# VHH binders against Methionine synthase reductase (mtrr-1), part 2

Target 1, 246 residues: Methionine synthase reductase (mtrr-1), of Caenorhabditis elegans (q17574r271to516)
Amino acid sequence: TKPFEVLVVSAEFVTDPFSKKIKTKRMITVDFGDHAAELQYEPGDAIYFCVPNPALEVNFILKRCGVLDIADQQCELSINPKTEKINAQIPGHVHKITTLRHMFTTCLDIRRAPGRPLIRVLAESTSDPNEKRRLLELCSAQGMKDFTDFVRTPGLSLADMLFAFPNVKPPVDRLIELLPRLIPRPYSMSSYENRKARLIYSEMEFPATDGRRHSRKGLATDWLNSLRIGDKVQVLGKEPARFRLP

## First folded at step 4 (VHH)

Design t7 (from a3 with D101Y Y107A; framework vhh_brivekimig_d4)
Fold by ESMFold2-Fast, scan of step 4:
Structure t7 (fold): chain B 246 residues (1-246), chain A 125 residues (1-125)
Amino acid sequence: as target 1 above (246 residues)
Amino acid sequence: EVQLVESGGGVVQPGGSLRLSCAASGFTFSDYYMSWVRQAPGKGPEWVSSISYSGGRTLYADSVKGRFTISRDNSKNTLYLQMNSLRPEDTALYYCAAPSYEELWQALFSTGDYSSQGTLVTVSS
């Protein structure tokens, strides 16, 4: 179930993107190459794309942690031997030996709204007493409505929180510890022939009464729209179900 | 193009009042919380206030609570900050921010600098 690399061999519009009569549909074709021999796909089977975090958000977060200048250097994750934690552990969803850029681009979900433990770390990481007090309030029972209104409902990312609280400089190791795993996104294959999987998708329309931020069409759709012939993408294949008929 | 244009700053004596405005364009203003951030001479940025999508919830820094009022007019795509009982410590460039849109993030960080000029508030006798 380890992700592997495939090549984008076509990226085109199935319908006229400027037509007022039909919603725009786009088709992406990926070539599995040698990995095709290990995969047995059937109509309706899903392919899982590893959607990277946007480079600008990753750079912004790493800069605030004071580590952008070393983001591409090989690093090793280790447990601080002086921690008072009874069960300190390196998260299983990140590689022990890697780069900070790789971790924040491919392994950690930086777009998911921070939970209370992460907001508490942000509170501990600011030199500004007013920011600290406000962030601690968002972690408290008294701040529940403010947390929902300003963080949860609008879907604020870590980058959004750091922009709103400019004196917060969190330790990068605490972010690696507390950020959730970035989960591969499933897409149903329209066809699979000659080692190539074809995906057709449409941009969704959302009601005007939806109270969410406008970028809600999602990271995955924006990323798919950016793909061009020659791009290499990471995917997770689907294994045949046990007891399935031949 | 995404734009945020601040205005309403000026020179005022301690105890005076000013009303700042931020005209937003290039994105759906009513879909985003909005904030005011200030930067005093020689200091880093300081968050001042935030307002929810509808204007039904507001949040303030302790240093301005009870003196400043944030509001918005979604029909005009405009954010406001009413500043009363101004103090010398309020002297700063004031910026409005809507960091929840990918195009806005890209515009703000594409050159490593912010495109918004802010509006200068000087409180002195």
Scores: ipSAE 0.005, ipTM 0.367, lowest interface PAE 10.1, mean pLDDT 74

Design u2 (from u1 with A33Y S56R; framework vhh_enristomig)
Fold by ESMFold2-Fast, scan of step 4:
Structure u2 (fold): chain B 246 residues (1-246), chain A 124 residues (1-124)
Amino acid sequence: as target 1 above (246 residues)
Amino acid sequence: EVQLLESGGGEVQPGGSLRLSCAASGFTFSDYYISWYRQAPGKQREWVSTISYGGRTNYAESVKGRFTISRDNAKNTLYLQMSSLRAEDTAVYYCAAPSDEELWQYLFSTGDYWGQGTLVTVKP
C-alpha cells in the first residue's frame, strides 16, 4: 500500500540535549488523523518512516552531476518491463513523472556504500588521471581488499566518495540506475492512543574511520532529531513489500 | 565562512507587526532550504517556518496565517513578516541554514549554522 501523511504533534528531549556525558533520548508523537480508522496498532508494533535524505547531501550530489539548477523540473521515469526492479512505493505502472530532487531525497539510498559497479562509473566520470587510476584500482580484482577495507567496511557514502574525488562528475542517469532504493525505517511504538503514536529513541552513531574522521549519526536519527511540531511525515502502516534494484 | 545575522526584533504591542531579516553569507543561498526557529526563556527551540530554494513555504500551525516567510536570493536575505502578534510569540528568533563549504563537518557534526538571534517581545 502507499505511504500516508501523519502530523508531528510533540517533539521533546527526554535527557539534557547539551550534556555530553549522557546518551540523548528523544520522544516524538505523531497524529494519524483520519488514517487511524484504517489501522489497529498495539504498543510494540512497528511504524515505518519514509526517512528523507538530508538536503545538504542531496544538493551536493546534484550539483556535482551538473543538474542542481533543473532539480525541480518534472522528468519522466520509465521502468523497463524486463527489469526485476520492485519498489512497493512505486506503482506497477511503466511510466512515472517526478523530479530529480524528489528521487534523490525520498527514493534512492545515497548513504549506502557504493558497490564496485558504481565506483567504475565514478572512474569514467573524472578528468583527473590520478583519480581515475585510483578508482579503477578499487573496482579491479586486485583491489578487492582495498575496496573492502577503505570503502565497504567503513561505510563510505556516495557523498564521501565525491568529496574525496573532487573532479568526478557522474551522469545523473547512471546514479539513478545504480543506487539502491531507500527503504522505510521501522520504529517500535511505545504507545498508541487517541490516534497518536509515541516513539522513544536513542541516537545512533558510526565510529570515525579513514573516510570519516569524526563519528556520524545515522540517517534516521538525524532526521528524527530535526522534526518539530507541525511537520508532516510519510509513513507506511505495515511492513513494506520487497525492495530490489536491477 | 558561513555567517547568519538576524535583525528587526524589538518591542511591540499585541496585534502589532514586525519584519525580521536574516543576512546570509558564505554559501550558495539559493541552493538550500532556510528556516526560522524561536526559543522562549526556559523552553526548547520551536520551528516556525521554512522556505525552499524554489519559494515553497511551510508554517507551524501556531503562526499560520499571521506570519509570512520570504527570501531574496539576489540579496542572500531571508525575511519573516509577523502580524497579529500575541504574547506567546515572545522569543528569540533564529535563522538556520546548512553550508556546503563545510560539508565534511556537516556530515559528521551537528550541521546547522545558527545566527545570534533577535529578540521579539510582545508587551501588553
Scores: ipSAE 0.000, ipTM 0.126, lowest interface PAE 11.7, mean pLDDT 73

Design u3 (from u1 with N58Y; framework vhh_enristomig)
Fold by ESMFold2-Fast, scan of step 4:
Structure u3 (fold): chain B 246 residues (1-246), chain A 124 residues (1-124)
Amino acid sequence: as target 1 above (246 residues)
Amino acid sequence: EVQLLESGGGEVQPGGSLRLSCAASGFTFSDYAISWYRQAPGKQREWVSTISYGGSTYYAESVKGRFTISRDNAKNTLYLQMSSLRAEDTAVYYCAAPSDEELWQYLFSTGDYWGQGTLVTVKP
């Protein structure tokens, strides 16, 4: 199903946010309005939030692709005629007529560590022979340990890879083809009453020296913490068959 | 007014050690990720290491286990401790800082501001 808008009607901390000994909990209440008549919710049911990618990461990626200046122009997606996939198609999770900013903000998972096929595209997209050699090594059987140690285990995002290899300028169409779908994030409702769903979640503080980047869970928590009364957010009322969550 | 000034380069024998410093001014140093790059003769600049504003460290594979990046926010200074130096480490070393203040919250330095560099020569 298609996402719809709900209104944030409260956003509160339930403990002292400066306490070092007690985990801070946050409570968000969203009002379904007229959509409440179409949805049958009970406490404990999941609501799926469409969490956007951070604007800073989106801008960085689009700038490296040379398309930031046209990111807000309406465009029609077409598959590259030179693609090597025999049955290549425009991905179903991306609208055929949209903007690049919208695609990278809401439709594509840019935070997930790039797989080897995407790293190969990065290798093909650099003018620097040393960058190309290193990226090709990460795609090889010999590079499995380096791929695990450098990319997968530290959870490097596409933006991290582009920063590490500054001469890589990938075609934006190849990123749209190879980046996975951005999956809506489930949160259990603590209550559902009078068209309003209430969410309670724990805020975790990670030490600066752990070396980890924000995971998909950290991204969602940061976004929820940014919400204020009056904000509109996109939700899915039921889990869509195409968005399988583990 | 962003200024970066590298120091600590010199000549060293293989297996030796050097510590590079980068003094920063003209911006709020503690709020930014800062990086080390190097350029060997006849080659393009290569990323070496980054330290985030929170202290997380990242290294190019070629220097991992041999180099250590660190920062002193009270002194607005970035360091690179180099050990087990090889002939292949001969290069001019640059520190680099981002110009896009919004990017530092999520990403590493983009290298928008560069210092003048400090030469490291590993001689047999």
Scores: ipSAE 0.000, ipTM 0.120, lowest interface PAE 16.3, mean pLDDT 74

Design u4 (from u1 with T50E N58K; framework vhh_enristomig)
Fold by ESMFold2-Fast, scan of step 4:
Structure u4 (fold): chain B 246 residues (1-246), chain A 124 residues (1-124)
Amino acid sequence: as target 1 above (246 residues)
Amino acid sequence: EVQLLESGGGEVQPGGSLRLSCAASGFTFSDYAISWYRQAPGKQREWVSEISYGGSTKYAESVKGRFTISRDNAKNTLYLQMSSLRAEDTAVYYCAAPSDEELWQYLFSTGDYWGQGTLVTVKP
C-alpha cells in the first residue's frame, strides 16, 4: 500500500516514575482523519512511519559529493557508464525523475553502516593516499577485524565515515547505487480512539562506542523527538482484516 | 569562520611526554565540547579524548591514564598532556568540535572545521 499523510496533534514528555535509568518516555498522537478507514483498532497494532533522514546529514553528504547546489533540481537517474558490475541497473526503490534531496531524505538508508563495497567506493574517491590505504585495508580480508571494530560494531553511518575521512568525495551516482532502501519503522499503538493513534516510546541513545565517537540517538528517535503539533508525517497503516481471529 | 590551530607536536622517545595546544577562534569556545582526534600513518582518524563545556572528560581506552585533556576558556585554548608515549601514539593530532546537530549546522554554514594538525612522532 501507498503511504498517506497524518497530522501530529500532540507531543508530550512523560517521565517514567519507576525508571532507574536516565531516560524519558515521550508520547506522540497522530490524527488519521479520513484515512482512519484504512485501520482497524487492536491493542498493540503497529503503525509504520516513513522516517526521513536528518536534513543536516543529507546536506553534509550531498556537499561532499559536490552536488548540494543542485540538490533541489529535477534529475533523471542514469547508470554510470564506468560501472563494472555486469547487471548494474537503476535501483527500484529510487524514482527515475526526482531530486537528489528527496532521494537522500526519503529513499536511501544513509544511517546503516556502509558495507565493504561502499567503503571500496570511498577508497577510490579520496585524493589522500593515507585515507585510501586505510579504506582499502578495511575492505581486505586482513582488515575484517578492523572493519568490525571501527565500522560495524560502532554503527558508523556514511556521514561518520565522511567526517573521519575528510578528503573522500564520492560520486553521487555510486551512493544511489549502493545505499540500501530506507524502510518504514514500526511503532506499537498504545491507544487508537476517534481516528487518533497514540504512541509511547523511550528515548534511545547510541553511546560513544569504545570512546571512538560521540553518542547519538537513533534515526527514528531523533525524528520523533523533533515532531511538533501541526506537523504532517507519512505512514503506512495496517490493513483491516476481513476475518479477525483472537 | 571557525578556526582551530594545533601546536606542540614533535619527536620524542618512548616513555616521553608532550603537551599539545589548540587555539580556537570564530565561535564561543566555552559553549562547546571539544575533542582531540589523531590519524596514524595508514589509519583513519580516531577519537582520542573529549572535554565538555562543563569540564567533564572522556578518553579512548588506549590513552586512559596516560593522557589528560584540559581547557582554558579565558584563552580559548584546549590542551592534551601526553605521558608514557608509545610508538603506537605516532600520529597527526587534530582538535575538532563535536558533530552534534547545532554544531554541524554552524560548521557547515561557515566552512572548513579541521585544522592542519600537529605531528607527534615517537621514535627510539
Scores: ipSAE 0.000, ipTM 0.201, lowest interface PAE 12.5, mean pLDDT 73

Design u5 (from u2 with I34M N58L; framework vhh_enristomig)
Fold by ESMFold2-Fast, scan of step 4:
Structure u5 (fold): chain B 246 residues (1-246), chain A 124 residues (1-124)
Amino acid sequence: as target 1 above (246 residues)
Amino acid sequence: EVQLLESGGGEVQPGGSLRLSCAASGFTFSDYYMSWYRQAPGKQREWVSTISYGGRTLYAESVKGRFTISRDNAKNTLYLQMSSLRAEDTAVYYCAAPSDEELWQYLFSTGDYWGQGTLVTVKP
């Protein structure tokens, strides 16, 4: 199932009617337009949002790869033919034209903790002997506890790793190869009427000390809170088909 | 509005230990990532360690295994426990807090608010 574009037509706050201006829930309405004709939705069905990676994190990673200045140039991708098909045919190559910015914003899960193969690439990509030694330790049998304690349990992202190891400059092609696919996030529809889906979600907000400092928001809702009337977002109308390698 | 005040610096022999403190005011300390940076004479300021609001820690490779960052949210205080000190650790150490910006700028802040610093000298 291919993602399609829908239009944000409403973004509202639903407050507890018995509270003093406390915002407890938010409501987003999206218009499916012509795509509504192909979809059979009922209240409670899931819609899958293609949540983009934050622009600042994408820019940070691309800058460390030395490719931020060409991030918007068209590039050609070669995809290896799949071999898991039961009725195997002569394999071919799949080529796609895209940009590095689009790939890192929309296609790659840059927030998932790097596995040991990616950490090995980071080790190969640093000019600092101490960084290289530490990263190689994290990939070794002796380093499993450190990998768990430093990377996996804390949930460090690729950007966190690059921040911790400032001399690591990985090749962008190796990141594209090793980063997992960004998977759309499900939200239940509270209603679906006249080609429009309404979503209600809860927000936890920590007030700023003096009303001047930035308040902390949950990562899961930060993108939804940024949506405004007129914004276009990518969605899947059905649960994404996940391809699993043998 | 944000004020950061470092203390605990001093002179120590190689292999010694020292504990730095940073008293924070003017913001909800428990909601923010906090960091330590240092600047040696004639060099650019470098990142040393960061602690999240949830207690996750990150360290520069040069100090990993020797320094421990921690926080006391009830006292609005950030700490840096330094051990196995080397001559290369000689620097002014700065406490840093993020600005009033979006989450990603917050996570990748390079010290938008700085304290006055505290001097650590490791003499042979």
Scores: ipSAE 0.000, ipTM 0.195, lowest interface PAE 13.7, mean pLDDT 72

Design v4 (from f7 with S57R D109S; framework vhh_6fv0_2)
Fold by ESMFold2-Fast, scan of step 4:
Structure v4 (fold): chain B 246 residues (1-246), chain A 125 residues (1-125)
Amino acid sequence: as target 1 above (246 residues)
Amino acid sequence: QVQLQESGGGLVQPGGSLRLSCAASGFTFSDYWMYWVRQAPEKGLEWVSTISGSGGRTYYKDSVKGRFTVSRDNAKNTLYLQMNSLKPEDAAQYYCAKSPEYDFLTGWSESYDYRGQGTQVTVSS
């Protein structure tokens, strides 16, 4: 049920990564070590990788919260004893003793479009009256269409919102409260032998077009491409629990 | 304005060694993955090696693994390629290349960025 570490024992490019005409294939092999005895995998089963958020995005968000300077200090999460919120408690996907960098890198889904409650927090966290007015419109009943058209449908992330509203400086505790859990990503294993799982996957390079920058590499693909021999990665032995957010 | 200047090429006999250098300017060097690519007259551009911004991650074309070593000195804004046990098939114009700027907030990045003028490597008896 809980994630565990596996060791990357090979990470290879199997096609020319500079070709814009053919797919670049990657082959990654991970060694389960002693955890192999606890896993009942069959060839073709999915392995669930805990894919971290990009460091640049995490740093950007933490800097806007004014906490980048302390991002690597141990911190203890606790319920504010003055809260009157019914059923207020520490989110289950965040460890009680951790660092802010770890929380935002591995535990919180910072790429999911913010819901209206989070947008309200952003509105309350800006010094700019024009930003505040617009953010309040987006989380109001009258602004539902704009929220759907501007935020939800295009899939804007928290970082996208902070970029669009540069004077928003949200409290980090409110982000931890309102951001959903980062869900592990499934990958089909091409083989599983001698405690080692092998993954083969493809990506495309997209050419720049007349000064535009086009890249459609996803979070998981970028992360997999960064792996090298000796890296330790976190995996789940079974499909993670799921729930619908209100 | 991004500038990349390669040097260190030359004529070497099979089994010999060369060290290539690439001096970079016009960008924050330590923020970017860097590449070595090569091109022989009859062939297209061929990827050789990649190094992360910190230097902690390196990748190599299969045919050069164990013979070539990529490294960087971020204090000097310089990229290196140490080439040992050179083979005739390694003869080419060698270029360093900068990774594209990732505009993470919009999801856009360029698949290619800047390449220098290159340095010629010739392997002959």
Scores: ipSAE 0.000, ipTM 0.109, lowest interface PAE 15.6, mean pLDDT 74

Design w2 (from w1 with A33Y S57R; framework vhh_6qgx_2)
Fold by ESMFold2-Fast, scan of step 4:
Structure w2 (fold): chain B 246 residues (1-246), chain A 125 residues (1-125)
Amino acid sequence: as target 1 above (246 residues)
Amino acid sequence: QVQLVESGGGLVQAGGSLRLSCAASGFTFSDYYMAWFRRAPGKEREFVAAISYSGGRTFYTDSVKGRFTISRDHAKNTVSLQMNSLRPEDTAVYYCAAPSDEELWQYLFSTGDYWGQGTRVTVSA
């Protein structure tokens, strides 16, 4: 269903963020405003946050596509008439009239490791013979182990792939076609009073050394930690529709 | 190319002050937490201070609370660390970083590109 805006009215620590003995806990309160009349919540109920993709990753991808300078202009999607799919349609998770920045920030899952079809597009989009050979290996039958070891298991994102292969300049329309839909994230509410939902969430520790880089916070937790009083965030009151697996 | 450049280090006597600065190239700090870390000779990097996107929240390791102040300037795209009442134990190379766990930042951290060369602070006894 349709997301709506709520206002961040507080953000604070519940436990000492520098203690090594206890997990760091944070608390965020959001005000539903007029939307409170449409929703009935009790403690433990889930609220679904539309977590945006990080602005730096979105800008990086759009720049590599050569479209960052027009990212905020309104555009209209159209179906490629050469599509080989029997019932090809404009992706349902992307508005027909929108901006490229909006699509990549809120609609497309740019963090999920690219599958073989997308890697093939990257291979077709580089002028460097060595990059092309490596990318084609990764999407071939003989490269299955390398794909698993290099891409899938480490969880490389599209941005990671573009960083690793600097001469790849993919067409933005192919990314819109092949990237999966960005799905809202559930969080349990610890309280709901006077139109305000209170969320308590945990992080294991704040990174202190180079040896702890792999213990850094996840995308959603990092985004929650960046929220400030006065921010407006998009939420869903009900669980979003699930995608069918290929 | 995304890089962080630290500056402002030097030699200072115990009880003195230094102001460190961190400047970004290729991006803006406006969407991220920013942090200072330090590494003393023969030791791993340790957390020193961090500041939220809005500047409304600041975090310090216990050994520097009340002595160090972190701040940010969105217009200049810089993060600063004001260090007062310096002690010999503060001797280290100081680095700035965005403590985001975004995949891109983790990748850059692994290559060392996001962590600049650092700026050396030496506090004499």
Scores: ipSAE 0.000, ipTM 0.137, lowest interface PAE 16.3, mean pLDDT 72

Design x2 (from x1 with A33Y S56R; framework vhh_nb_b201)
Fold by ESMFold2-Fast, scan of step 4:
Parts: sequence; structure tokens; C-alpha cells
Structure x2 (fold): chain B 246 residues (1-246), chain A 124 residues (1-124)
Amino acid sequence: as target 1 above (246 residues)
Amino acid sequence: QVQLQESGGGLVQAGGSLRLSCAASGFTFSDYYMGWYRQAPGKEREFVATISYGGRTYYADSVKGRFTISRDNAKNTVYLQMNSLKPEDTAVYYCAAPSDEELWQYLFSTGDYWGQGTQVTVSS
């Protein structure tokens, strides 16, 4: 479950000549170095990439929380004594001693559409009565269709919601409490030779909707497309604990 | 290369109107949010308005009801219609497009793709 660092040694585009449509595939090669001695991989095995959240999106969220200026200072997490959760503890996906930048970059899934409990926190965090009214409507039983149509189905992120409601300034501790953990993403190795794993993937584009800023590839695909020779990336050598059989 | 070219600024009397235009090239315009920002002398750059790829608009409180942002995807152009202008609206107005992520516009003055700006002066 402990991630380790590998080196990107190639990042290139591959044309698919056997498709009757023009399709572009991308190929990333990572060098495991000395870690290869401790891990045994075969083609078809999964590499779990720890995909970071984009820096601009993290900075935007932290600025709205009023904490960007302290984002790189070490902080110690503690349970909120006013939480109503009967068994509340520090979330397992967040280290006890860390920085806000590290938490929002590597530990919290800021791209997943916020659920109704987080939307309620946003409603409580705005000085604009019109924003508050709309956000509370999205949390109501009567607003279920609007929530589905304008938040869940278009896949709005927390950043998209903060952009749509510019007067919302949520407390950072409530975001840490309510955002889900950022899960490492599996990719099958097309080959593994000389301590180097090759990953081939096709770009998958999601169509634009009024609820999203523009058409997007997924977080992992956008990140993989940004990699260049010399980049260091964090990987896990096996499935996360949540997928273990009984 | 991404290029943004503003036009339409000038001198106008209080209560008057101006229409700013921003011609964009070097990217797929119809897929991006576009925004307007302004900067008065000795002040930080301030958000004015933004328009989504689908035409949804958002405004700063100071301009809401007076300014209208719109776009013409066939011409790769974004517009800012400014009505009921006040001396406080005097500033250099900048067109903005995201360089890699749509959130750069909220970081004021740190965005990668800005136009050169167009001066708007409102006399009393």
C-alpha cells in the first residue's frame, strides 16, 4: 500500500493504423530502477498511479478557503470536537502531520462531484442570499432532479461549484472532513522488460455540458498526457486494501 | 500560439456605454471559458465577468446588471457590453483565456493567456 517513486523515460504518441477511424494512442514508459528487485510484474499486471490534482485547481480551492498563504506550512490534523459523527476519526487517507497543499494535491478527491452534505456546507459558507437559496434548494428532497441534472450528471467538481458560486468561502476543515480519498488509478502494463513498464492508453474525451467548464478527458488521462521524460511519479505495487477479498 | 486582441476602449462620459471585443486565435475557442478583468492604477487586477463554453455567465457584484458578457463562436470573439458607466469603472480591461486549466482566471495577474489590454476612461 506504500507508494514509491519511478522515473518517466519515454512519453510519446502512437497512431493506430488498424482503425478505420483516426485514433491516437499514447505510450508512457516508467523505469522502476532498484524497486524492480522487490516487485515481480508481468504484462497485463496493473500499475497503480497516484495521480495528483492539478496545481491551479488546488490553489484556487485553498485561496477560496483563505489558507493559500499557509498552504506549505506543516500542520497537525485533529478530530473536530463538534462533529456529530459518532465514530469520527482523522481520515485514514490523510497523514496526521502534513501540509494543506499536500492534502489537496495527493490525498483528497477534489474532482468527484460533491454530494449533498458538501453542497450544504457551501450553502452555509456564502454571504450571498441568492447563492444560499440555490444551494439549499439543491440539498432539498424537492431539488433532487436539479442536483442530478446540474451537479451529478455533468460531473461538476468542487472547483466548478466554487466558480459558479463566487461568494462561497468554505472552511478548509469541513472540506478535509467531507471530501473522499483520492484513489490510485490502475493501468495495465502492455510490457515489462529491463525494469521498465510500458503503458498504452487511448484518449477518452467527455463531451462539454453547461455544468462543466469545457469537454474533458479524465483526471488521470490529463495528467498522463502532461508527463515528460525526466518526471518522477508515485506508484503503488498492488491493489489498495479496500479491494481485498475476505 | 495563443493570441488575444482587445479593442473598443476609449473615453466616455458617465452614464455612457462602450462595447469591448476580444478576438482569439491559436486554440479551440468554443471549448473554453473566456473572461474579462480590469486593473485601475495602483490596484490589483479585478475580476469583471466570465462566460462558459455553453454561454453561462457570471459577474462581479460591482458590474452586475450594468455589464453583459457574450460570445460569438463563429468569429472566435468575446464581447463585454458596458452600460451605465461610472468613473469607478476607469481601468485597463483585459481579455483572458486559460492556458492549461480553467481556474487560472481566479488567480488574478497569474494567468498565462492575457491580452494586451484596452483603456477605458469614464469622465464625470
Scores: ipSAE 0.000, ipTM 0.136, lowest interface PAE 15.0, mean pLDDT 74

